# VH-VL binders against Chromophore lyase CpcT/CpeT (cpcT), part 8

Target 1, 201 residues: Chromophore lyase CpcT/CpeT (cpcT), of Paulinella chromatophora (Freshwater filose amoeba) (b1x536)
Amino acid sequence: MSASLSQLVHQLSARFNNQQQAFDNPPLYAHIVVNCRPLVHLLPGSLLIEQSYAMDPLKPYRIRVLRAQTRDEKLIIFSYSLSDEQKYWGSVYEPERMLKIEEKDLQAIEGCNYIVRKKNSNFIGEVEPGCRCLVDRKGVTTYIVSKFELTNKGEMRTLDRGHNPVTHEQLWGSLGGVFEFNRTTDFSKEIPYDWIEEWKK

## First folded at step 1 (VH-VL)

Design s12 (framework fv_sibeprenlimab)
Fold by ESMFold2-Fast, scan of step 1:
Structure s12 (fold): chain C 201 residues (1-201), chain A 121 residues (1-121), chain B 111 residues (1-111)
Amino acid sequence: as target 1 above (201 residues)
Amino acid sequence: QVQLVQSGAEVKKPGASVKVSCKASGYTFTDYYIHWVRQATGQGLEWMGWINPDSGGTNYAQKFQGRVTMTADKSISTVYMELSSLRSEDTAVYFCARGFEYSSSYYFDYWGQGTLVTVSS
Amino acid sequence: EIVMTQSPATLSVSPGERATLSCRASQSVSEYGTSYLHWYQQKPGQAPRLLIYDASNRATGIPARFSGSGSRTEFTLTISSLQSEDFAVYYCQQYSDWPLTFGGGTKVEIK
């Protein structure tokens, strides 16, 4: 499983955008940039993820720390919030500022972890079962259904939907369906050799 | 209210082509892959391929590669499966089915009612 | 391609009895704690209906008498107390690799 963990982290370590999809279908898809970059000073598998509109790339609408690990024979990406998110906005473009993130700044977001499986040469992740990844949107609490697929060709597909916690009715989500991203920058070379050695244990 | 409604039964001669439609309603058409599965009379299920209605991308089982074509028309939320060079062995009920995990098409949560295609001289 | 073999081809069972259906894959269809194996029920003249996904999870609306188990290459569908509406053909399906493949089916019929 350590070989698959390494492959997952390498494939995630990139800058992605959906420029082609957005410009071909502007009413359905916003132009989004996703930066996922290794936090080389933290525990193995730690990544800073910033999601932003392409027109305002230094002001992400979502910033998190992800940590890919093997737990109970499963590939899992743990989700963490930052105590002071705004302090680290745009730090994915500035490695020295990114290196100031410490373990004590991380707060686990229970219920929002991804369970990941390998399908052929692709990785497919889904938020964990239990309908516990809660998000408030416009004063209404919903649970998130979130899915991604990574290919070995630098492609990433995502879907996010929000559901009523009691009735399970879909309340918000993608009007145009799947967001289709392509890798534009590879950050996998920044993955430390000591992480790879740890994963071989 | 998710529904997949297929076109009616067809009778074709050997060597002809048939085009079966599958009209989706009750969900966002481009969020899910549509698969095609056939079943010869009294036989088991055989997967033919899938189409991504959003991109038009397809994946066909090798057995059908070269004589099957799957297409999607977003304006009417309809998927088509065309099978050419028909043989008597192609006599079967053809089903469309929605892949629940759209990006991976893991399982089929809703099925069309089936379209009987009979190939006879 | 991954070959799925179901046994027996036909199972004769009385109402109220337990039915156990087997499905074997030619290679492992499990990875990282997940089994890419689904079960469907098909009644004459009808489309198949999803019963069990990822080997052990009941689909929405499926009665508790249906349960799935197994991993890697060996899978079982169990119907704990057969009702009259359960007499049907059951198919297993793998999604570990392309092309998707189904087993040959097990027909559950009245004894």
Scores: ipSAE 0.000, ipTM 0.479, lowest interface PAE 13.2, mean pLDDT 85

Design s13 (framework fv_sibeprenlimab)
Fold by ESMFold2-Fast, scan of step 1:
Structure s13 (fold): chain C 201 residues (1-201), chain A 124 residues (1-124), chain B 111 residues (1-111)
Amino acid sequence: as target 1 above (201 residues)
Amino acid sequence: QVQLVQSGAEVKKPGASVKVSCKASGYTFTDYYIHWVRQATGQGLEWMGWINPDSGGTNYAQKFQGRVTMTADKSISTVYMELSSLRSEDTAVYFCARVGYDFWSGYLSYFDYWGQGTLVTVSS
Amino acid sequence: EIVMTQSPATLSVSPGERATLSCRASQSVSEYGTSYLHWYQQKPGQAPRLLIYDASNRATGIPARFSGSGSRTEFTLTISSLQSEDFAVYYCQQYSDWPLTFGGGTKVEIK
């Protein structure tokens, strides 16, 4: 299980973009950059994730802290919001500023954890069931449906949608289908050796 | 304050080429794709292609592939659409239009701002 | 390519009346609960103007009398109480697949 956890965190630790998908399908797909970088000073498996338009990479439209761990032989990525998100916008490009994120800045988001399965060399994750991953948009509450697939070839596919909690109608989110990302920068080399040792206990 | 201003009307002979310009202002030029759409007099809208002003990357409708060329000049925030080997059926108003983004989904989704149009007449 | 068909070609209505415009796609333009269908308004001598995006969302500055509905292949644009400035040609457009395609337009004219 520790080998799978290590592989998951290594495959997540990268900068991804969907440049080829956006260029091939511009009516459906914006050019997105996803940075997922180890927070080496926090508990093992802690990652800062920023999702941004390639045109404005320092102003993410989504920023979270993720923590990948094994629980009861299951791979789980715990989701955390930052109490002051704007304070840390673009910090994924500034390691010193990332290091100022503290445990006290993290707020667990109940219902928004990812359950991850390893399928051959790929990881497939989806937000936990129950329609409880709630997000407010302009005074309207929606629940999130989110899925990802990571491959051993540096590919990532994602789907994010927001649904009406009562009617289950999609109110916002992925339009043309799944986003298709490719790894462009490798942050896995920043994973501390002490994390790997801890995962072997 | 966003606006797209196109060049003036053109009259061309069959076989000639025409180059229409579209000057952007009121936003960061390299942040949005520009598409070109034409409309024959009294007819519907026909999509021609797009250009990414940042990279210069383009994508053309198959019907126009080989005759159309789209370019961008960052120094003057202007995109160009050049159509060669003109025929009488190319007589139309040509529009440039900007593609908007949905901040939550990250998808390109719609034409939020349009240029005023450029009439190109192809006649002997 | 996806063929967009609008009906009627011409709709004659009196001011204050409800206008209902139809748009049909040759294949589904909806995925995952979202419909990739927009409506534009065009007045003579002017560029098209975005009215409705993703089937049902009003664009910035568009009056509440304009509403859109539908999914998959069948879509409707409704103008609840037509005003003098609403006499125009209306086009639907899909962005579900290449190439991008528009309907033939519905001309809303005064009765």
Scores: ipSAE 0.000, ipTM 0.466, lowest interface PAE 13.0, mean pLDDT 85

Design s14 (framework fv_sibeprenlimab)
Fold by ESMFold2-Fast, scan of step 1:
Structure s14 (fold): chain C 201 residues (1-201), chain A 119 residues (1-119), chain B 111 residues (1-111)
Amino acid sequence: as target 1 above (201 residues)
Amino acid sequence: QVQLVQSGAEVKKPGASVKVSCKASGYTFTDYYIHWVRQATGQGLEWMGWINPDSGGTNYAQKFQGRVTMTADKSISTVYMELSSLRSEDTAVYFCARTYGSEWLFDYWGQGTLVTVSS
Amino acid sequence: EIVMTQSPATLSVSPGERATLSCRASQSVSEYGTSYLHWYQQKPGQAPRLLIYDASNRATGIPARFSGSGSRTEFTLTISSLQSEDFAVYYCQQYSDWPLTFGGGTKVEIK
């Protein structure tokens, strides 16, 4: 499992975009940039993730800290919010600011952890069951259905949908299909030798 | 300059324990992991586990879990591997080896310690 | 665990001939352009010596006649012009998943 955890963290540590998909399908897909960069000063497996529109990359519409771990022989990505999100907007482009993030800035998000399985060279993750990953969008509370698949070829596919907690009706998210991302920058080279390999959690 | 020097050969009875040492020199002891790999006579290499000398953290192959203990003494730059409940099939040469980077390549090896288990 | 299978078990070659050694993994040991596969040489009575790391990179001090190739599940170690000091057993090792596993070895005998 330790080698699978290391592989997952290395494969996540990248800048991804869906430029090809967006240009080929402009009515259905926005041009999105996803930056997932290791926070090497924090506990092993810690990553800063920023999701932004390509035209406004320094103002992410979602910013989180992720922490990939092995728990009970399962791969899990724990999700954390930042107490002052705007202070760290765009910091994935500025390592000096990014590395100012401290443990005290992190707050666990109940119900929003990903359960990850490895299928050959691919990782498939899905937010934990229970319909409890709650987010507010435009004044409406929804629960998230979120899935991702990472390949060893630098590809990532994602699906994010928000549902009404009572009726389970889909309120936002793509009805047209998955977002298809390609790695454009590799941040895995920033991961230190002993960071992930020592981790026995 | 880098050198790993192991303790001498041991002869043990079935059910006994053996403790093999590996003394490191020529580099910063706490910057590299030490692994233990054994080789039975005429057989291939079998990985047993590793220790991080800085933290004392260990990872053991499932086959040896519960029988093997790896420890490190920073004051003398030495790692130890203790194997308990010895059986005749534990007769082997035991090697320590250093790992470089996250590549888990064994760039320097000890000379090996022969452990013979006989009744 | 990932099973590493080496073939042939024994290879007899004359000095100056090419030796080709195979290593097959039970599942892919390559991710993101990196192959998590190393090759070692072991002479009788000695500890193994690192030859090739990450499938194709020669370790420091290793002669140019040694080369590694392959990806995913199939890997090859080639000795282009075998010398008498190359008599040894060669092992492949994967570090794609735990536990670390070695192949059964290929013994290279000089005719």
Scores: ipSAE 0.000, ipTM 0.437, lowest interface PAE 17.6, mean pLDDT 84

Design s15 (framework fv_sibeprenlimab)
Fold by ESMFold2-Fast, scan of step 1:
Order: structure tokens, then sequence, then C-alpha cells
Structure s15 (fold): chain C 201 residues (1-201), chain A 124 residues (1-124), chain B 111 residues (1-111)
């Protein structure tokens, strides 16, 4: 059980991009960079995630704090917003600035936690059921359907869609299918040994 | 009605390559991964790898890495498995099998439909 | 790799009798209440057919006499009242870790 949590956090701790997919399918797939980096000064499993267009990597379209934990024998990634998101834009590239994030800056986002299961050495995560993960995108409120798969070979696949909270009509999201990411930088060596020890308890 | 129809039997010399096809019908081709599994005469089943027909992404068993290549042609709903540098121990029936899409709400990694099998004989 | 061991290699059973087939994994193939263990039936000259998925769920069209049980490393396939059409080789398969692996098979033959 503890070994699965450690493996999940190691596999998440990376910079990913879909450069090959975007190059092969330019009309369908934007070139996206996803940075997920350990917040070593916070509770075990805390990660800063920034999602950005490759053409403007220092201005993420989404910035969150994630916290991977085991709860009731389930593997869960808790989602948190930052009280001042713009203050920390691009900080995933600047550790000194990233490490200024404090617990008091974090606000739990109810309904947006991922339930994660392990299958075929892969981790599959899905946002919790209930259509409660509300996201404001350019003035329009939607609930998100979000899924990911991580492999032990540095691959990640994602599917993100936004739906009308009342009618359930899809308003935005993947038209061409799932996004296919590959790890380009490994941040897993930044994971503190004391986190690994805590996960064994 | 879901069907996976494979190409006919092949006889090859050691060192040659073989390319087996698997044509899908009766479902949306890009919604399911296709896996390849082989079976030598009187022996058990051995997993070789899978292909995602939508992206062309693949995953191969370490034993076959460097010798196997899996590809998909969306225009004719067909996947291919090419095995190179053939040896006598590669003599087997090769099956393609459909697995549930890994990114659906509750993905299931079981093989619900199989091709009929393609016998590949490697002999001098 | 996870090694799957099936026993017995051959099981001789008369029609109408119960057959119990065992499958053991070298490592746990269960996590958070789900067992990534499937059972297939293969008759001579045919492709395998899915019987049971995730240890205990009967696949579409599979008769009620087939049932699966077990968790972690120990799994059982039971055929409660064997019919003539059930004489075949049965394989277990794990999908918990890469590479996917199958057991060596149990041949159920007429006594």
Amino acid sequence: as target 1 above (201 residues)
Amino acid sequence: QVQLVQSGAEVKKPGASVKVSCKASGYTFTDYYIHWVRQATGQGLEWMGWINPDSGGTNYAQKFQGRVTMTADKSISTVYMELSSLRSEDTAVYFCARAYDILTGYPEYYFDYWGQGTLVTVSS
Amino acid sequence: EIVMTQSPATLSVSPGERATLSCRASQSVSEYGTSYLHWYQQKPGQAPRLLIYDASNRATGIPARFSGSGSRTEFTLTISSLQSEDFAVYYCQQYSDWPLTFGGGTKVEIK
C-alpha cells in the first residue's frame, strides 16, 4: 500500500509535454507542458502542478497544489487552489520562489479530488463522481470530467472536458481524443527521504 | 457484431520477418486497444504487447523489444504485428485481442474478443 | 514479472461433478478491493474465450455454473455441475503489473 503511494508520487514528479503528438497532429492538439514538482517543505505528497501552452510556459492556464495520500485504503490526490495564483505563476521553474508557498495559501477544492487505482503497473486517476468539480474558464462555469493514466516508462495520458452544470452539455475539452504526454525532466529525485519514511508508517 | 479477422498462415525462414494483420469490424476501431498474444503448439499463452489504434502508441513485452513493431491503419480498421529476426522458437499461433479502452470511466484490461489466430511456422 | 501458477495441470472430472481450478500469483494482484485476475476458456483449434473478469465477475453470456473467487495471491475457478461442453483448457491471467502474464493452464478432461 505505502509502496504504491511512493510510486505514484515518483511518477507524477516530472515535466511532461505532448510535443510529438502536437507535431504529428497540429490541427487537433495544442502543444502543452505540464510541470509537477515536489513542494518538499510541505506535508508528504505535496506537488505544485502548472499546465501551460508550450509557447508561453511562464503563464500557466492552470496552477494547483496536489497532495497524494492513502485514505481508507484508497489512493487519493487532493486538489488545492492558491489564494494568489498569479503570484506563483512560473514558480515551478524557480525553486526558491516555489518554496515560499505556505499551507495557509492552500484552499481545498471540494469535488476535484482524484481517485487513483493501480492497474498493469500504470496509475489511473479519475476526478471524484458527483459533477462537483466546478471550474471557471473565461467567465463560464463548468464541471470538469478529468482522467489520467501514468506509466512507469514516463508516459502520461489525459482527458479533460468541461460540462454545463445544469444541462450536462460538453462546452469545452478534447476534440481529437486523449492527450499523450512524455516525461522530459525528472523531478522525482527531489522527493525527500523523510517523505518515503513517513509513507512506510 | 464484433469481429477480429486475421491474415492467413505464413511459412518463413530463420532470420526473415513476418507481418500479421488483424482487421476489426462491428465497433469503433479507435475506442479499444489491440493486444497480441502468441501460443506455441501444446503450450500456454504468451503476451507480446499492445497498440492504441487512435494514437499509434505501443507497449511491448521486454522479451520482444527490438524485434516487434505494432502499427494501425485507421482507414481500413486494421492493426499489424511485425516480428523480425525470426527463430524456430517463434513458431506459434499469433492472436490479436481487443481490450477495453484504458481511459473510459471504468477501464477493464480483459480480452473480450479475439481473432481466429494466425499460424506462423519458422523452418529452414 | 508476476508468475502465475495453475494447479492441477490436468483435472479429470465426470459430467455433473464439480470442478475446482486453482491459480496462484507470485505477488498480490489485488488493490483497493479489486483483483486484476481474469479467467479464459480455450477449446482445441479455437481462440480463448473470456469467462470471468476481476476475479469474480461473470462475462456476458457465460453460464451461472461458472464462478470465480479469491483475492491477493490465491484464486479459484469453480464449475458447479460440469457439462460436456466444459471440457477445455482454462487459463488465469493477471493485469496488475507489466508484463501481462498467464498461468500454464489447467486441462479439464473427461474421466
Scores: ipSAE 0.000, ipTM 0.451, lowest interface PAE 13.7, mean pLDDT 85

Design s16 (framework fv_sibeprenlimab)
Fold by ESMFold2-Fast, scan of step 1:
Structure s16 (fold): chain C 201 residues (1-201), chain A 122 residues (1-122), chain B 111 residues (1-111)
Amino acid sequence: as target 1 above (201 residues)
Amino acid sequence: QVQLVQSGAEVKKPGASVKVSCKASGYTFTDYYIHWVRQATGQGLEWMGWINPDSGGTNYAQKFQGRVTMTADKSISTVYMELSSLRSEDTAVYFCARGHYESSGYLPFDYWGQGTLVTVSS
Amino acid sequence: EIVMTQSPATLSVSPGERATLSCRASQSVSEYGTSYLHWYQQKPGQAPRLLIYDASNRATGIPARFSGSGSRTEFTLTISSLQSEDFAVYYCQQYSDWPLTFGGGTKVEIK
């Protein structure tokens, strides 16, 4: 499992965009940039993720800290919110600000962890079951259904949908399939060789 | 009402190519992937690949890689599957089916075309 | 690739009887409570029809006499009180890994 954790963290550590998909299909797919950058000063496996519209890259519509770990022989990505999100908006582009994030700024988001499996060179993750990952979007509380696939060719596919907690009706998100991202910048080189000690076992 | 309507039966000689069409109606064409599944005489179902009609992206089963090409025409809500270098063992009914590539909980083949018989003989 | 094996190849039953069909995967197709396994019905001259998705959920319009169960590598499709329109070939399909694969089918025929 150790080698798989290392591979997962390296494959996540990138800037992704769906420029080609958005260009081909502007009514269905917004042009999104996803930055996932290692927080090497925090506990191993920690990543800052910012999701932004390409027209507004310094003002993410979503910012989180992720922490990839092995628990009971399974790969899990734990999700954390920041106590002051706006303070760190755009910090993935300014490492000196990004590296000011402290452990005390992180709050675990119950129900929003990803369970990850490895299929050959690819990773498939989905948010934990139970319909408990609550997200306030456009002033309405929904639970999310979220899934991703990472390939060893720098591709990432994601599906995000929000559902009514009572009726389970889909209230927002993709109606016509997955968002298709391609890696444009590699942040994996920023990961220290010995950051995740269990890679060596 | 959701419908997938396929082109008619084809008879081809070994070495030829065949192009089967699948016209979608009753839903937003670009919202679903189209899969192609074949069934040789007396055999079970065999998945060939999928196309995302929105992006034109494709994924083919290794067995058909290099011989199959899937394309989509948004203006007429139609997907095509072309199979080249035909052999007698390619004689089969070819089905298109609506589904989702990445979503295990989303009824992956909830609507199917009626099937197209392709016969390969000299 | 995941190999799907169905048994028996042919099942002979009388109307009103119970039919039990098995599907075995060469590796687990279940993960954290979800089984990536679907069942389809195919009648002669027709396209397949979705019956059961994610091992145990009936598709829209499918009668209550059809039920699915199982997890990991062992799955079962049960047809209680078999009706004349139920004589068909049944296929299981895994969605856990690419390429997508189907079982060889079980033909349910009149005894």
Scores: ipSAE 0.000, ipTM 0.444, lowest interface PAE 15.3, mean pLDDT 83

Design t09 (framework fv_sotevtamab)
Fold by ESMFold2-Fast, scan of step 1:
Structure t09 (fold): chain C 201 residues (1-201), chain A 122 residues (1-122), chain B 112 residues (1-112)
Amino acid sequence: as target 1 above (201 residues)
Amino acid sequence: QVQLVQSGAEVKKPGATVKISCKVSGYTFTDYYMHWVQQAPGKGLEWMGRIDPEYGSTKYDPKFQGRVTITADTSTDTAYMELSSLRSEDTAVYYCAREVTYDWGTYEFDYWGQGTLVTVSS
Amino acid sequence: DIVMTQSPDSLAVSLGERATINCKSSQSVLYSSNNKNYLAWYQQKPGQPPKLLIYWASTRESGVPDRFSGSGSGTDFTLTISSLQAEDVAVYYCQQYYSYPTFGQGTKLEQL
């Protein structure tokens, strides 16, 4: 299991973009950059994730802290919001600012954790069941359906949809297409040796 | 030699609950999503939901959500579909079906169970 | 929901003749980044479960005879049986998997 946790965190620790997909089909797929970078000063498995439009990479439309752990023999990625998100916008490009994020800045987002499975060489993650991952989008509250797949070849696929909490009607997100990302920068070399040692205990 | 073998036909009264099994062999049960599909007599196919057997993660079509429960027992390599508050309109053949790929977003079915006829009568 | 509409509802074809079944989706099931149509075709004989014939609109499943072919892209798809055999008498369903799966209403193929 510890080997799988280490592999998951290494595969997540990257900058991804969907440039090819966006250029092939601009009306359906925005050009997105996803940065997922180890927060080396926090607990093992802690990652800062920023999702932004490629045209404005320093102003993410979503910023979160993720924490990958093994719980009850399952791989789980816990999701946290930041108390002052705008303060840390673009910090994934500025380690000095990223290192100022403290545990007290993190608020667990119940219902938004990912349950992760290892299938062959790939990792597949899906937001936990219960329709409890609530987010506001343009004044409308929706629950998120979210899924990702990571390959050991630097590929990532994601699907994000927002649904009406009462009617379950899809209100936003891709109608039938997954976002297809490729790794452009490797942050896995930043994973501390002490995290790897701790995961073996 | 992949096989999906379902439990036998059931006759239920309105308001009852039915639980159908789908026992798999010939592959690693936890590596593939298992789906359930309803086919009313003389009608087409309607997707009900699916389960990831490794963690028990489920997805249901909103039409069936609240009445359908899909579960998996990894010790016996068996998936289950339970449908409650049965109505005459639930009379149908129910199929389990394996998703072609480990990944997501495909929802095409390469192997199917033989089907289980559920008759709801009073 | 993506609505799948098949035509015709039923079709009678003589042995050795060409059978053509059409399927239309209410929105495109073509994903341009991988250039794949998220469409499958199934064959169902009385008392049997559906059998996958074609996926990605035109790729034959292993063991499916060459006389079966799929074509089309985006919203309009066709299943063709180039030379009908007696064993091909069945109901045929198209299915999209671009979103949560939805099936066409079925086309009953009979021997003339």
Scores: ipSAE 0.000, ipTM 0.465, lowest interface PAE 12.7, mean pLDDT 85

Design t10 (framework fv_sotevtamab)
Fold by ESMFold2-Fast, scan of step 1:
Structure t10 (fold): chain C 201 residues (1-201), chain A 120 residues (1-120), chain B 112 residues (1-112)
Amino acid sequence: as target 1 above (201 residues)
Amino acid sequence: QVQLVQSGAEVKKPGATVKISCKVSGYTFTDYYMHWVQQAPGKGLEWMGRIDPEYGSTKYDPKFQGRVTITADTSTDTAYMELSSLRSEDTAVYYCARDYGDYEGYFDYWGQGTLVTVSS
Amino acid sequence: DIVMTQSPDSLAVSLGERATINCKSSQSVLYSSNNKNYLAWYQQKPGQPPKLLIYWASTRESGVPDRFSGSGSGTDFTLTISSLQAEDVAVYYCQQYYSYPTFGQGTKLEQL
C-alpha cells in the first residue's frame, strides 16, 4: 500500500474548527466544527465524519462514513451514508456508540467520492466528475461541487457549492469563499497499527 | 545535506532512565518519520519504535512497549528516545534513523549512534 | 513478528571476487497487488552507523556503486557484490518493512 494513503488518513483524523474565521467575519462564515475520527473496528481508512454548527455540536447537519483507499494507483475517499443517521448523531464524541456502526449500516453514495492528489505535503481532494453527488438542501435537489485541501500544519480548507442538476446554476454555497479550519484535537493516534501494516502490503 | 546528530555516551545504573536526543538538519523535520534502533554489543539491529514529528503519533515494538517513550520537539528539530527501568541487557548503541519519506520503514539517514552502558 | 535469517554468518572473499549473502524471511514480504518486495539491505562498517544500499529488494540507493545488486522475491533474497573492493569489508544486514521492521542477524564480510 501507498505511504500517501497513511499520510492522508493521519491528516484527516482530527477535530477541526473555523472559530477564528467565524470571529473575524461572522456574517459570511458560520462557526463550524468538523469531527473526522477513525472507525478502528472497520476496514482500514474508515472514518466517521460529523459536520455541525459549534452552537449545536451533537446535531450534525451532515454525517457520513468515509473510506480512504488506493484504486488504480489513485487516492480515493469513498463516501457512505448511514441507514439511520439520527441514531449515530454525536457518536463521534462517544466511542462506545461510534463503535456500534457496522458495515451493514453503510450505503455507498455513487458520485460523491473524492479524488485526491498529493502536492508536496498537502492533499487536495475534489468530488468526482459527473455532477452526480446529489444532496437535498431546504427541499431542493442540487449536485455538490466540493473541494478540500489538507496541510501538514493542521489546516483544512473547504469549498462547497450546490448546483441545479439541469441548468448548472449555483443555488447555494459560500458567499465568502473557502472555509478555513484548524485542527483542535488530534485523532490520528487512534489509527491502528494494523491499518498501517495493511497499507504497506 | 541531511544530518542526524545524537547526544553523547551515557553510563547508567540498573533501574535508571536514559534520554537520548537526535537533532536533525538539512530537511523539513515534520515531513519524515523518525525511528529508533538498538544494537547490543556483538549483535544485530532491533527496531524500537518511531514517531511522526508533525502529530506526535508513535508506534513501538511490543518488546519495548511500556519502557520506551519517543518524543519530538519541532521548535528545535529534535527527536528523543527515553528508556526506563534500565537493565544490563539494555547496554547497546542506540541509533535514530529517518524513514525514507513514504512511511515505508526503510532508513536512508542514520545518526552516529549513542552508546548507553548499564552497569552496577 | 517476521524473523529474518542470513547466511552465512561470515565469509572471506579475495579482492576482485564475487561475494554472495543470503537472507530468508519467515513469511513472504512480497505484496502481490503491487508486486513489490518490502526488503532492504544495509552496510555497516566498524564504528559507523548502517548505510542503506538497496531497497525494494533490487533498487540501488543513489551513490551506491553498481557492483552491489539485490535479487530475490517472497522469502529468499540475495545481496551480491560482483567484484570485492577493500572498502566493502563490513557487516551486511537485510531488513523487512512488510510489517514493523525486523533485521537479519548480519553477515560479516572479510577480505581473504
Scores: ipSAE 0.000, ipTM 0.456, lowest interface PAE 14.5, mean pLDDT 86

Design t11 (framework fv_sotevtamab)
Fold by ESMFold2-Fast, scan of step 1:
Structure t11 (fold): chain C 201 residues (1-201), chain A 122 residues (1-122), chain B 112 residues (1-112)
Amino acid sequence: as target 1 above (201 residues)
Amino acid sequence: QVQLVQSGAEVKKPGATVKISCKVSGYTFTDYYMHWVQQAPGKGLEWMGRIDPEYGSTKYDPKFQGRVTITADTSTDTAYMELSSLRSEDTAVYYCARGGEYFDWLSPFDYWGQGTLVTVSS
Amino acid sequence: DIVMTQSPDSLAVSLGERATINCKSSQSVLYSSNNKNYLAWYQQKPGQPPKLLIYWASTRESGVPDRFSGSGSGTDFTLTISSLQAEDVAVYYCQQYYSYPTFGQGTKLEQL
């Protein structure tokens, strides 16, 4: 394993929020909390991600399992849905409930994997090409365009947009508007030693 | 110092495939998106698509999706645009153009190649 | 698609006189979150690729003479050349980059 995979997973393992951005521009930016926490009982690189409005943190608008791996010398974050997402809503705040997530509950979401590159100390990820990362929004199916940047200073920037699968017209998302997050809680200390040992092989 | 140099003019028959290259110098190839733009004779500019050269991530205009393929070779700092199932209406000058850094590809195009004329005739 | 419409299709201006080219988008290209207009202007001379003049509606690209200025917001934009010089004879294009990039049909600027 390269040291880069370990660095990526450490930088992802946190609670982030855009409180400063939302405070500075309340009409322009919703106050969002992103929790990305190691699923220590699953395969190395497994993380539970919940994205929620800060005013309702136990009801995420998006919940996924991510798995960061090196494949063919590239850093990839594989995306998985949960068979029963509502059952695990808010479990990122309740570690004992997270332990109930099993491999059999994970369904790979073809087309929604992130391809990640390292630029100096930062990581930049983009959902894979092909317009196949489908998500339902407001009763319509769209494909998502998603990018993120992580810094070694606890910052994360994201850009998310949804497009019509047939016409490719952008239907939702922040055009040119980047969400700016800061790390508020560090979950990287929960990364198991056996994951780090496996990544050295 | 920044230069985008495209391959030479091509003459193709209807139904053929054409592949145009754009070799860059004077900057780090993987730091910027590369875009492709079509200009038919006496007409305006039409965006075809773009690639992130580091990972091969592409976006295409719906008008060209299915016929255009954009690729990049980081060993030679060269981007390619391949257009298949050529029609007489595809006769045009094709430009590569640099624009956007990192995740922000919604940008103006600051450097352009010299253009490649593709003529499709029977 | 955002449709970009320029006016006029062509104009002739005497050397030293002001030239004005207009560009209208079918929907706003002003993003309220960052208060930026995703609008650029290009100059194209015969046999040459386009050259970027202005971006973010009013920011001059490095090396572009100050006689070129851009203005406008939302859906209506203007490129102004305060005092036409011979080398300014060209076709001018506006472009939005708010979504999939689209260009105006072009305005041919000739010396009267």
Scores: ipSAE 0.000, ipTM 0.467, lowest interface PAE 14.0, mean pLDDT 86

